Miniprotein binders against q9h3h3. Designs and how they scored, part 6

Target 1, 235 residues: q9h3h3
Amino acid sequence: EDGFTAEHLAAEAMAADMDPWLVFDARTTPATELDAWLAKYPPSQVTRYGDPGSPNSEPVGWIAVYGQGYSPNSGDVQGLQAAWEALQTSGRPITPGTLRQLAITHHVLSGKWLMHLAPGFKLDHAWAGIARAVVEGQLQVAKVSPRAKEGGRQVICVYTDDFTDRLGVLEADSAIRAAGIKCLLTYKPDVYTYLGIYRANRWHLCPTLYESRFQLGGSARGSRVLDRANNVELT

## First folded at step 11 (miniprotein)

Design WD20
Fold by ESMFold2, fold request of step 13:
Structure WD20 (fold): chain B 235 residues (1-235), chain A 85 residues (1-85)
Amino acid sequence: as target 1 above (235 residues)
Amino acid sequence: DREELIRRFERLVRRAEELLRRAEEALKRGDLETAEELIIYALMSLKLAAWIAEELGDPELLRRVEELVRRAERLLEEVERLKRE
């Protein structure tokens, strides 16, 4: 039973990745067209399967914005996955440190800041801010899930190139905050996604590496970013 | 790699400069809440720029950051003063 939920979440993620994406690619599309594109495809209205009344008639797995400097490099994902299978049959312990080393060895270093918002104006406004930050060169690439259920939360993912570059992860947090995003952010290295390791996984691994909380009032203003593995504040 | 750090530094400084310019405009309008937010975002960006300048070991870059930090702090003090009045 313990593995059931993680297997289900992995299958749903795979299906979304394989369906068409709605992409604004700043490498090929003028920045002046961004606002019209955002108005046409608000994430609160784009439906997963092209429901009547939505702006999309076909299934949409993700809505994404690629920045001018976006150059994807996933690393040795196949080697990572093979090493992961071997590790599972070895009897050696599976720990966050083991996953980190696997990711480093196979150069699968990307990760993402995540935020979860209910459908509506707040989601659409947050996405628009992130999308503008990407097109302006403050962030490299981001995506947002389409609407799947009434009242269900959606996710915005903002990618970084190297989860071990803590300063670079903080730079992305800073850019997200400058776009007006004040909600809780959590950071997940892509290694967990490529191996199908989600919150309710059978190894009881926590795929969240960093947590960012933002404050305007009080004695400490700005982001407070916690390294959850070491219980250490980075900021 | 050093060139990449310089690009990251310059991006953070340019962002902070734009945020402070917008904060000054918000202050002129009397929109103290917006001004405060923009100043905080600028200070976050400048803190990271300072860390990059220290990594590069370049005192000129650090002095540029410190000047902008002083500007941001003066603006924040003015906002706080006006909110109390």
Scores: ipSAE 0.745, ipTM 0.914, lowest interface PAE 0.9, mean pLDDT 88
Fold by OpenDDE base, fold request of step 13:
Structure WD20 (fold): chain B 235 residues (1-235), chain A 85 residues (1-85)
Amino acid sequence: as target 1 above (235 residues)
Amino acid sequence: DREELIRRFERLVRRAEELLRRAEEALKRGDLETAEELIIYALMSLKLAAWIAEELGDPELLRRVEELVRRAERLLEEVERLKRE
């Protein structure tokens, strides 16, 4: 159990969102420059605070790749937060269905597949595969956390536009797998992040909606995607 | 939206076709592990394409998926045969 509370990880992620990002934007940069950019900024070497000898001299919150079809749309986050406060004050029961409805009402529908990898070649290789998939239009947007001083795991986030679109979630899983990534994936809606709903929250809400496991051998080859809320396999 | 589903279908099919092409190339060079992996990725894409075809109720789309699935299965059988030799 990495000793960081879910709250600490969330605070770090929020702080990272406010720092400068290293971005490859396929809308403005030729795809032919991707390999040079990946070589210049391998995520295992990019440091959170611009340590001496790192590719970055300044703090970096995230390393990101934007696809050709990427359009930032966060919906009405302020309205969502206000509605959430009102709901808490009402004393009404709060369920995953309640959060889904709030997200739909306020158009806060983005979500992400998450993978955690140790710093090193495997991380850089996984990131390169994801970055190519984004530039090739198989994925819309992805980001990876820079290396922390403590050498903790780095996270790759691969976004989808709508966590309620099961097909879209599965399409992204398939694209991630086709990029050569075999590790455990978890899918989390951004609405949970915006509302401060983390692991072990007082409402007993699980912020992980889906889990993907990949297998090359046996009777079930490919990804097994589990709906965590319903405990049902989707694949 | 029907048009969106068709676009998604065509992307999945194109991905599967490219993966199967690369699998065939891997087989030609004797890289059985890579070939198997690529075939599995293709089958994953084809499964999603099949779901879309079923949702659309389009027998021609379903036929296209089934043809690619049969191609993938033949390649997989060849890989498995060669792994036993």
Scores: ipSAE 0.796, ipTM 0.928, lowest interface PAE 0.5, mean pLDDT 92
Fold by OpenDDE base, fold request of step 13:
Structure WD20 (fold): chain B 235 residues (1-235), chain A 85 residues (1-85)
Amino acid sequence: as target 1 above (235 residues)
Amino acid sequence: DREELIRRFERLVRRAEELLRRAEEALKRGDLETAEELIIYALMSLKLAAWIAEELGDPELLRRVEELVRRAERLLEEVERLKRE
């Protein structure tokens, strides 16, 4: 994807954040109701704008599941943005290390594993597996995009609290794999989104910190997680 | 935080034990492909648990992981044997 396409997709995602969400909250809803909720709102059928015949009559930005231990904490996003503007004005070099330090200083540490799937059974099955893992306490929070365009890919986002905690990133990968998901995963910190740093940015920063590939056969069985910044396998 | 690492360890171990239980059930049904996948998932969790045990410097936690790894390996050998028949 070029920078324009990445920026467009990010703008659409940000606009979706402002619309109503369909949420299953395990903190307030019994786990026994999850299957009925999944059957009522399969992601492949939920439409972005509440199309006729869809499970939703109103616009939906995201479908989400919150785990029992989920606590929303976005940190000091305003302070982060102010510090970023000051840094740009200073003319100092901007590196991945610079962004990591800004994120730590302002406690903007959330990140997410991303998977893109076509609408259909595979997407709904993957989402059901993730939702169960969240309700069972293996994951904290996840969301999936509704169907926006016919044949368009939908994205599942699985969050971790701290992108600097490599163990936590790997734990989430392991939980996603245990849910039966075998596709390519990419991990992106939210700090890059908040600062408008997308693919092909002028600072040559890669917003994808990790990639995960899964293999069942051959000499290399299991998940292989690559640190993109250092080009090193972590697993 | 040591207590948080212990909680993470125990979650990973519980996941691995449940996955191995399900793998044994899959073997009983003759579903070798499902059994193999579940064993691989268990081994992934156990690898992370081993790293935590090493970080904590706790030989008893490491022993527990090694015992579960041996169980997983025995199950995997059985799956591989049955796939060759």
Scores: ipSAE 0.811, ipTM 0.934, lowest interface PAE 0.5, mean pLDDT 92
Fold by OpenDDE base, fold request of step 13:
Order: C-alpha cells, then sequence, then structure tokens
Structure WD20 (fold): chain B 235 residues (1-235), chain A 85 residues (1-85)
C-alpha cells in the first residue's frame, strides 16, 4: 500500500471513530448473550452507512467487544499532539525512540494487532473467535470495521494496553492464535495514529512495530513475531 | 512488578493446561488436526510462561512449565504417530 492509500484508510478510520459503535460490553452484558449478538451483527453484513437490508439502519463506525477488564485509558492525546507539533517546529531529529518517549510521557501507550480479511464467512468466524476470547478474558478489547460500499477488506483490531510491554504484545498474539486466527498480523501503536504517522511518512518511521506469522507445520511451529524496528524475531 | 508477572504466569499456565486438555479430547475423537493446533497454542503459552519464570528466577515455576512442555510434546508425538497410520 502506497502512502496515499495508507492516509486514505487512516482518514476513513478516523471518520469511523466519530460514528456510532455497535458494542458488546462484557462488563454489563452476560456472556451468554454473545452468540445472539454475533448472529445479529455479523461484520460482513453490518454496513458502514446503514444500507437497506443491513442489520443496522444507522451509520456504524465500528463493531466492538469490551472485556471484563477493559478500562478505556487513552492518556493525554491532546498533550501528545501539542508536544509533537512543538517537536516538529524545533527541527530536532525524530526517531522511533522519540515517539516512544512521547507516548510514555503522555501515557498514550495503547497499541493493536491488525488483521485484514475479505468480507464473508471467514471474517465473521474470525471475529466470533476474537469476541469470545475478549469475553473470556484472554483479550481486553477488540473492534472490527463494518462492510464498506466498495466491498474492500475489513480490519479486526485487537488492543493491548502497552505497546512497550513486549510480553503483553506477545500474550495478545498467542491469544489471537489460540482463537484460530492464522493470517498475517501487524502491530501498530495508537500514538502513530494520533500523530498521523502512516506508511511512507517524511520521517521514515515505520508505524508497524511487529509482524506475526503463524505456521502449523515445519521445524518452527507456531507464531513468529518479528520486531520490525530491529529486524529481530522475538519468538 | 513481581506479583503481576506471577499473575501472568498463572494465566498462561492455566491456558496451556486447558488447551492440552482439549487436545486430549480431540485425540479421543480422532480429530488429529484440531489436537495438533491446540498443542501448538499450548506450547506458545508455555514459552511465554518460561520467559516469565526465567525473569523471576524461580526454579519451581520453570519446573512447572517444563512438565507441561513434556506433556505437550508427548501429545504431539502421539498426533504425529497417528497421522502416519
Amino acid sequence: as target 1 above (235 residues)
Amino acid sequence: DREELIRRFERLVRRAEELLRRAEEALKRGDLETAEELIIYALMSLKLAAWIAEELGDPELLRRVEELVRRAERLLEEVERLKRE
């Protein structure tokens, strides 16, 4: 994906964040209702703008599941953005370390594993697996994009509280894999999203910190997580 | 935080034990593919548990992980044997 595509997708994601969400909150809703909710709102059928015949009549930005331990903590995003603007104005070099430090300072530490899937049964099945893992307490929170008019790939986002906690990132990877997900995963800190840092940015920052590949066969069975910044396998 | 690491360890171990239990059930049903997947998932959790045990410097935690790894490996060998039949 070129920089334009990445920016476009990011703009769409930001716009979606402002629209209503379809949420299953395990803190307030019995786990026994999850299957009915999943059947009512399969991601492949939920439409971004509430198209006729969709399970939603109103626009939906995201479909989300909140686990029992979910606590929304976005940190000081405004302070982060102000510090980022000041940093750009200063002309100081910007590195991944700089962004990490900004994130820590402003407590903007959330990140997410991302998977892109075509609309259909495989997406809905993957989402159901993730949703169950969240409700069972294996994951904290996840969201999936609704179906777009263009019929493009939908994204499932599985969040972790701290992108600097490698163990937590790996724990989430293992839980995603245990939910039956075998596709490529990429991990992106939210700080990069909040600062508008996408692929092919002028600072040459890679917004993807980790990649996970899963294999059932061969000498190295399981998930392989690559640290993209250091080009080192963590697993 | 040591207590948090211990909690994470125990969660990983419990996950691994449950996955191995389910793998054994899959084997009993003759579902070798599911059994293999579950064992692999268990091993992933056990690897992380081992790292925590090492970080904590606790030989008893490491021993518990090693015991579960041996169980997983035995199950995997059984799956592989049955796949060859």
Scores: ipSAE 0.808, ipTM 0.933, lowest interface PAE 0.5, mean pLDDT 92
Fold by ESMFold2, look of step 12:
Structure WD20 (fold): chain B 235 residues (1-235), chain A 85 residues (1-85)
Amino acid sequence: as target 1 above (235 residues)
Amino acid sequence: DREELIRRFERLVRRAEELLRRAEEALKRGDLETAEELIIYALMSLKLAAWIAEELGDPELLRRVEELVRRAERLLEEVERLKRE
């Protein structure tokens, strides 16, 4: 992560958002069709640009599953972006608190738990568990990146509707774990994404708000969730 | 909102109940690893449900959670006992 690398990754992320998505929408598709859909489009085989031999012949930016209760609402993103520009020219300090307040003021409150996995069976199995949890109503909406030509890790994003609602964020963590996910999870509010704020940013803001670590054995079984902004454990 | 907290509570309890039923089934077939995992997931859900019950100040909701926690703890003790054999 450097200035040049961050600029290229941001452009690639924007392109993925703008390309077609491969979507299972539980609001219009029977749940009984999910297993066949997952078998047809495993994320380790769906390619970003439609490589020969993949199940997709056209570019795919994201593979997504929408739950029955999914109601898209990004909030006032345009107003958020305008206020952000005004703040930057005002000379006032930019802090995590000002970002939180902008998000609240403009109702851009969504965020996501992230997990990074190498292509293969483990990724496909994890995605299937998450997708089933969404269709069964335990999670609202999730997406997974397709396989890049260069390889590398892929990301599963599991959304929540309000990053300031700690109980809701913790409920999503528990549902992810109940789907069999044991790896490290990190949580990023969407406000950082809409404003183009990544890890190596000029304001030294940390876009990761929460971190979840899972332990099956020992005295502290379950998730341990750290609030990185306040340096406190939530669980 | 009180109504939203109650909906969240009920969802968490339903999840825990289903996880415990699956854990009991796994125990019946001797799959101790699966049973242990499911019990832990249930306890995670019940911890959040307990926090909501406390927020609501509703002793009946807390009692429902406590009974399920006792069920989960008994199952976990049984799994650990069987793993030592």
Scores: ipSAE 0.724, ipTM 0.907, lowest interface PAE 1.1, mean pLDDT 89

Design WD20
Fold by ESMFold2, fold request of step 13:
Structure WD20 (fold): chain B 235 residues (1-235), chain A 85 residues (1-85)
Amino acid sequence: as target 1 above (235 residues)
Amino acid sequence: DREELIRRFERLVRRAEELLRRAEEALKRGDLETAEELIIYALMSLKLAAWIAEELGDPELLRRVEELVRRAERLLEEVERLKRE
């Protein structure tokens, strides 16, 4: 009934991709302008369709920050999708291993850490921390959904370039935590999104590959990152 | 790729060094909670750096990580001591 789960927000994000994005691009914009931009466009106040009283008068699909070193590379998405269709009609097994191999073969390796927060100070503060980490070079690309429904949760996506690179994914987790993020993070490879594979799919695949939980107190301070596909703790 | 692992190692060590420097500054101004958080973040980065040093099989890289871990642990002990006062 509401869209707070990562699956529902990912589907809404796909529907919003065609609308304009609000982008801070560190490759062309001085870092000194970031704080003013963040103050002008807090994600809790930027509305999906330009509601009265919001800072935007036109639709916004996403709010994004591109880091200095960002080099877009979506890989061979068309070839991936064609090979996926062929697999579905071939009768061959569809397993996490075959999805991983398809992603590698077609170089569709990107993925994202996701966090879900209610609108308000906590969301805006978390986004600001992530955006600064991107501009400072600790992360490469992040985006956050605009406010679509009063009281509804919004999603921050922090991208990495290769879901098979566990150390790189863990490095991104550590940078997210160093930005002050303490909530649950889930990691989803983009291959699942491009193939339309969501929770409760007919192949019983799990689109969440990693899960990160953070704590400051106790004997196990820091992130605990679980590989859900292999049921192995990485940290 | 060995060269990429070395680049990642150096990035993680630089991050940890900066985090520890900021933790020291927070400690000097009495901001114990910020200092503690920064130390934990530094230790997270150093754990990854240690794994890379072990994968590379380079004892000098591992010694560099161990020195920073000792620095982080000393700072954490000081923070915890001050919180008890």
Scores: ipSAE 0.741, ipTM 0.910, lowest interface PAE 1.0, mean pLDDT 88

Design WD62
Fold by OpenDDE base, look of step 12:
Structure WD62 (fold): chain B 235 residues (1-235), chain A 85 residues (1-85)
Amino acid sequence: as target 1 above (235 residues)
Amino acid sequence: DREELIRRFERLVRQAEELLRRAEEALKRGDLETAEELIIYALMQLKLAAWIAEELGDPELLRRVEELVRRAERLLEEVERLKRE
């Protein structure tokens, strides 16, 4: 994917963050209402701009589910950005380790597993599985992009509180797999998004920390999680 | 830190036990594919639980995980046997 494509997708994601969200909040809404909400707002039918005949009449940035233990904490994003600018000006080498330390210092530790699916039944089914896992307390928070006018792939994001907690990242992978999702997963820290570090960046930083592949058969049963920075399998 | 790891361990174990229960029910229904998937999911949870038990240095927790792993493996062998018939 060309750098332009990555920047464009990032700009679209940022614009979507500013539009209204369709949210199921398990802290305030009974779990028994989840099935009705999923039926009302299937992500394959919810449109980004509220097209005629869609479940939504107004623009929707994201469809999200919040678990009972969900607490939004973004850390010091402004301090992070200032420190990043100072670092760039200093001419010091920038490494994945540098970004990790910046993230820790400013408490910007959130990250997410990402999966890309074509619109349709498989997407809606995957989303329903994730939403249930969130409401049941196996996952904390997840979101899915609405259907674009062009009919491109939709993304499901499953968040973890701390990308430096390897166990927590693996727990989320296992919960996603237990929800019936078998596709490729990539894990990205939010710090990379906040600093504008996309694919083909000038620092040659890979914004993907982990990759998960799932297999039911053969010598490798279950998830294989690869640390992309070190090229080491964690599982 | 230790208390949090114990909480995570207990969550993983409970999830694995539930998955294994559902796998046994799938076997009773003759749904071998579902049973196999559920067992694999349980084994994934148990692997993480084992890592926690090792990190905590608690042989009792490790024993509990090993018992559940043996249960999962027996169920998997039964699924594989039935798939060959």
Scores: ipSAE 0.792, ipTM 0.927, lowest interface PAE 0.5, mean pLDDT 92
Fold by ESMFold2, fold request of step 13:
Structure WD62 (fold): chain B 235 residues (1-235), chain A 85 residues (1-85)
Amino acid sequence: as target 1 above (235 residues)
Amino acid sequence: DREELIRRFERLVRQAEELLRRAEEALKRGDLETAEELIIYALMQLKLAAWIAEELGDPELLRRVEELVRRAERLLEEVERLKRE
């Protein structure tokens, strides 16, 4: 059932990507308008399909904030996908190292920190903090899912431009934490998304590359970031 | 790439300075929990700034980070002392 559920979630994610997005674009919109925009479109109230009583009358796939320095570059995704098909038919083993090399070769280096929160004040507060961090330049781009009719957990995605730049991934983690986010964060390189590699994949790959856990008390204050591929702490 | 590292360093330092300023304001209000959180966030940023300064091999950048770390540590000591009272 997990495989079936994951397949349906992937199809829904594709549909969300293609539906309209609600975007605050700091490159064209003054930062002073951010608070009003956040108040108008809290992610706990923006509905996926424009339900009655929601602030949106049309479907919304994602709510996003683009920073002033955001310069989108997904790399050679088509070349990546072709090379992936060739690799699968070659008989060579498919490993995390092989995927890393494909991503580097085709310049598909972006990835994202993910956090999952229930609808409500905590989600809206977390999103507002992330959005401010993006507009202030500590982060480049983030998005959050709208509220589904089932009312399940929503996801905030905070992008970085190079998953191989471990220091840069840690910089994003620190900016997320400074926005007041204390929950578990997981990091997924976009290469896994573009190749359709999910948790229960046939190659037994782990799409989560890094994991961040945060604490304020005790001897280990701050983030602890684990490299899931090598089971090594980065921090 | 060196220019990019300098931009990242300056961003981290600027953010850490703002976090410490906000921590000082929280401390003046007696909000010890908020002050502590902000200081921890600043120290996280400064740790990464120090790594960048070391990569750049620039002693002046490292001195700037060390000064801010000492400020953060003094503030944290004060917060912890007040919480024990």
Scores: ipSAE 0.782, ipTM 0.927, lowest interface PAE 0.8, mean pLDDT 89
Fold by OpenDDE base, fold request of step 13:
Structure WD62 (fold): chain B 235 residues (1-235), chain A 85 residues (1-85)
Amino acid sequence: as target 1 above (235 residues)
Amino acid sequence: DREELIRRFERLVRQAEELLRRAEEALKRGDLETAEELIIYALMQLKLAAWIAEELGDPELLRRVEELVRRAERLLEEVERLKRE
């Protein structure tokens, strides 16, 4: 993905954040209703703009599931942005370590595992697995993009509270794998999104901190998680 | 903190034990594919548990993980044997 593609995808994601969400909230809705909700709103059929014949008549930005332990905490995003502008003006070197420290200082610590899947049964099945894991308390929160007109890949995002908690990031990977998902996963902190740091940025910062590959067989069965920043395998 | 790591460890171990139990049940049904997947998931949990045990410096926790890993490996060998028959 070139820088333009990454910026375009980010702009689309930001626009989607402003549209209504279809949410299953396990804090207020009984878990027994999840299957009916999943059947009503399969992500492969929910359309971004409420196309005729879709289960939604109005635009939908995201389909989301909130776990019982979910608490929205975005930290001090405004303070983070101001500090980032000041840092750029200072002419000081900008490193992944710098961004980590900014994130910690401003408590902007959320991150997400990302998977991209084609619209269809496999996507809906993967989403159902994730949604169950969220409702069962194995994951805190997840969202999936609705179907676009062009039939492009949909993204499932599974959030963790702290991208600096390596164990928490790995636990989420394990829970995703336990839900039966075998595709490639990439982990991205939200701080990179808030600062407009995408792929092929001028600072050569990689917004992907971790990559998870599912492997059957060999000496390392399961998921191989690569720390991309350090080029070290964690698993 | 140490208490959080212990809680996470115990959760991972319980999850691994349940996955291995379900794998054994799948084997009894002749569902080798499901058994293999469940064993792999258990091994993933146990790897994380081992990491925690190492971070805590607790040899008893590490021993518990190793015992479950050996159980998982035996089940996996059985799956592989049955796939060759």
Scores: ipSAE 0.023, ipTM 0.386, lowest interface PAE 4.4, mean pLDDT 87
Fold by ESMFold2, fold request of step 13:
Structure WD62 (fold): chain B 235 residues (1-235), chain A 85 residues (1-85)
Amino acid sequence: as target 1 above (235 residues)
Amino acid sequence: DREELIRRFERLVRQAEELLRRAEEALKRGDLETAEELIIYALMQLKLAAWIAEELGDPELLRRVEELVRRAERLLEEVERLKRE
């Protein structure tokens, strides 16, 4: 895809990150208030810029829930970015392996499971399940995009602390499934986000590290999680 | 590290126990699809708990998981039997 698309996506992501967020913070708010909060701010009705009739009157970049154990740690992002520039100048190959090593070296280890759902009951129900799982301690932190004026699918992001901890990534998958979510999940390490590497990029890197598919039928019921970089099934 | 693995193990087992309790309730109501789903979720959690118990090298933790797996399997057999009727 073209460089204009990548620059536009980066600018929109920056704007959403910088606009106000609607946050339920379990570290400071009792769990008994969660259901009322979810009813007040369903993601299918919270609008990006505060449309008339929406529950929000001002822009909302993200709707988020922080668990009691949430401890933000983005790592050495500035050192990561400097090393990335040096790598590009060096003439050395740019591969998923070199990005993994940069992330480890600079302790930029977080990542997220993503799911895309159309506005409506399924989205609001999925978000409520994820939010409850976060407040109950099965997941640490999650966010969901607000409704865009043009409609279209919205994204729920469920974060994990360390993309190199495969078992921990699988634990998050199992908690997401236990919340009733059956759709395709994809996992993206945050290193790709911090370096501005999206699906369409000039290095042809795939920011999706894992893919989770859920099966109810047959003798191998449950999640099937595939490591896209090594073409190996984890489950 | 070891303390964190134990915390993760206990979280998985606690969730699996709750999922199985809910599956039993669904089964009593005759909601076989819900019961089946909850049992599958519990088994997913227990599989990960077993991997943690193995990494810790703790046979007592593994025995706790195996007991819950047997409970889940008995419930799944009952659901499958009722679906055939």
Scores: ipSAE 0.783, ipTM 0.928, lowest interface PAE 0.8, mean pLDDT 89
Fold by ESMFold2, fold request of step 13:
Structure WD62 (fold): chain B 235 residues (1-235), chain A 85 residues (1-85)
Amino acid sequence: as target 1 above (235 residues)
Amino acid sequence: DREELIRRFERLVRQAEELLRRAEEALKRGDLETAEELIIYALMQLKLAAWIAEELGDPELLRRVEELVRRAERLLEEVERLKRE
């Protein structure tokens, strides 16, 4: 059934989070080493479990790059989760507004722009552009999934530190676009991930807060960023 | 807060200036597609810089953005002119 399948996929995602990560950390590694690192570990060739012929011999959960200004702070996740349970039993409406307030109260403010790409040159090129933007200070932190055995789309996540700072989320969008990324981007606050709220959830909440679409032609050149919760264009 | 906005403004302006410099180089070598893309990226960042300048209420910062926007628009006009050739 669908619930059993979702539990399987969640377990696989949790295992990836717990497996080793391949990290380029600009806080401790000179920027001049980035290109060699990218050439050694292209995400289309780094395998989830260390297949023969891979650049990695051990499992890899994620490939990540940390910028010089990266300061990890997930906030009060345990308090958030407890308040979420209380909210569900309180009779109060569960809306995007109540989730936003819950996240603010517990300082769980991070979120991420997401893009999905098939393995190959386009994925590796996109990741390299994002990684350079992080090391150059235009973005704070990004990660990309490794290649699965059967292939399929991989995901690049570009984090921001405060989903309520719309200007900051748009700044990240502009930096992603300047790295040459033209595909659809979706933005998801981490609060939804920590509470296990996915697209087909029983509260009919939309975990995608913003969508960014890019175009060069016509009079509306650049990103069009839609706030899906309020049906308002930010750009 | 105000100091943070100023840092973000300066970052956006610096990035936009670099994008415009790269657009000028692309234009010199005849790569009109690349030049156009870089100009659009610069304008996106300058729009955000202008929003910060307005929030700060600082007309000197807004004038700096407007000068760069004029530079970007001149470059875009040149790209469009050359595409007609």
Scores: ipSAE 0.771, ipTM 0.926, lowest interface PAE 0.8, mean pLDDT 88

Design WD62
Fold by OpenDDE base, fold request of step 13:
Structure WD62 (fold): chain B 235 residues (1-235), chain A 85 residues (1-85)
Amino acid sequence: as target 1 above (235 residues)
Amino acid sequence: DREELIRRFERLVRQAEELLRRAEEALKRGDLETAEELIIYALMQLKLAAWIAEELGDPELLRRVEELVRRAERLLEEVERLKRE
């Protein structure tokens, strides 16, 4: 994807963040109600704009599940953005290390594993597995995009609190794999999103920090997590 | 934080034990593919638990992980044996 396509997709995602969310909150709703909620709002059938015949009559930005330990903390995003503008004005070199330090300084440490799936049974099954893992306390929070266009891919986002905690990133990968998900995963820190750093950016920064591949057979069974910045396998 | 690492360790160990229990149940049903997947998932959890045990410098935690790894390996060998029959 070129920079324009990545920026367009990011703008659509930001617009979706402003629309109402369908949320299952395990902090206030009994876990026994999860299966009924999943059956009522399968992601492959929930439509972005509340199309006729969809489970939702109103626009939905995201479908989300909050775990018992979920506490929303975005850090100082405004301070981060101001520091980023000042850094650009200074003409100083911008590196992945620079962004990491900005993120730490402003406590903007959240990141997410991403998977893209076609609408249908496989998506709904994957989402159900993730939602259960969140409610059971294996994961903290996850969201899935509603169906926007016929045949268009939907994205599941599984969040971690700190992209600098490699162990936490790997724990989330392992929990996603244990939920039965075998597809390619990419991990992206939210700091890149807040600063508008997408694919093909002028700083040549890669917004994907980690990639995870899963294999059941062969000599290397399990998940392989690659640190893309250093080109090193972590697992 | 040591207490947080211990909590994370205990969670990973409990998950691995549950996965291994489910793998044994799958084996009893003759579902070798499900058993293998569950064992692989358990080994992934145990690897992370081992890293925590090493970070904590606690030989008893490491011993507990090694015991569960040996259990997982025995189950995997049984699955592989049955797949060859």
Scores: ipSAE 0.799, ipTM 0.931, lowest interface PAE 0.5, mean pLDDT 92

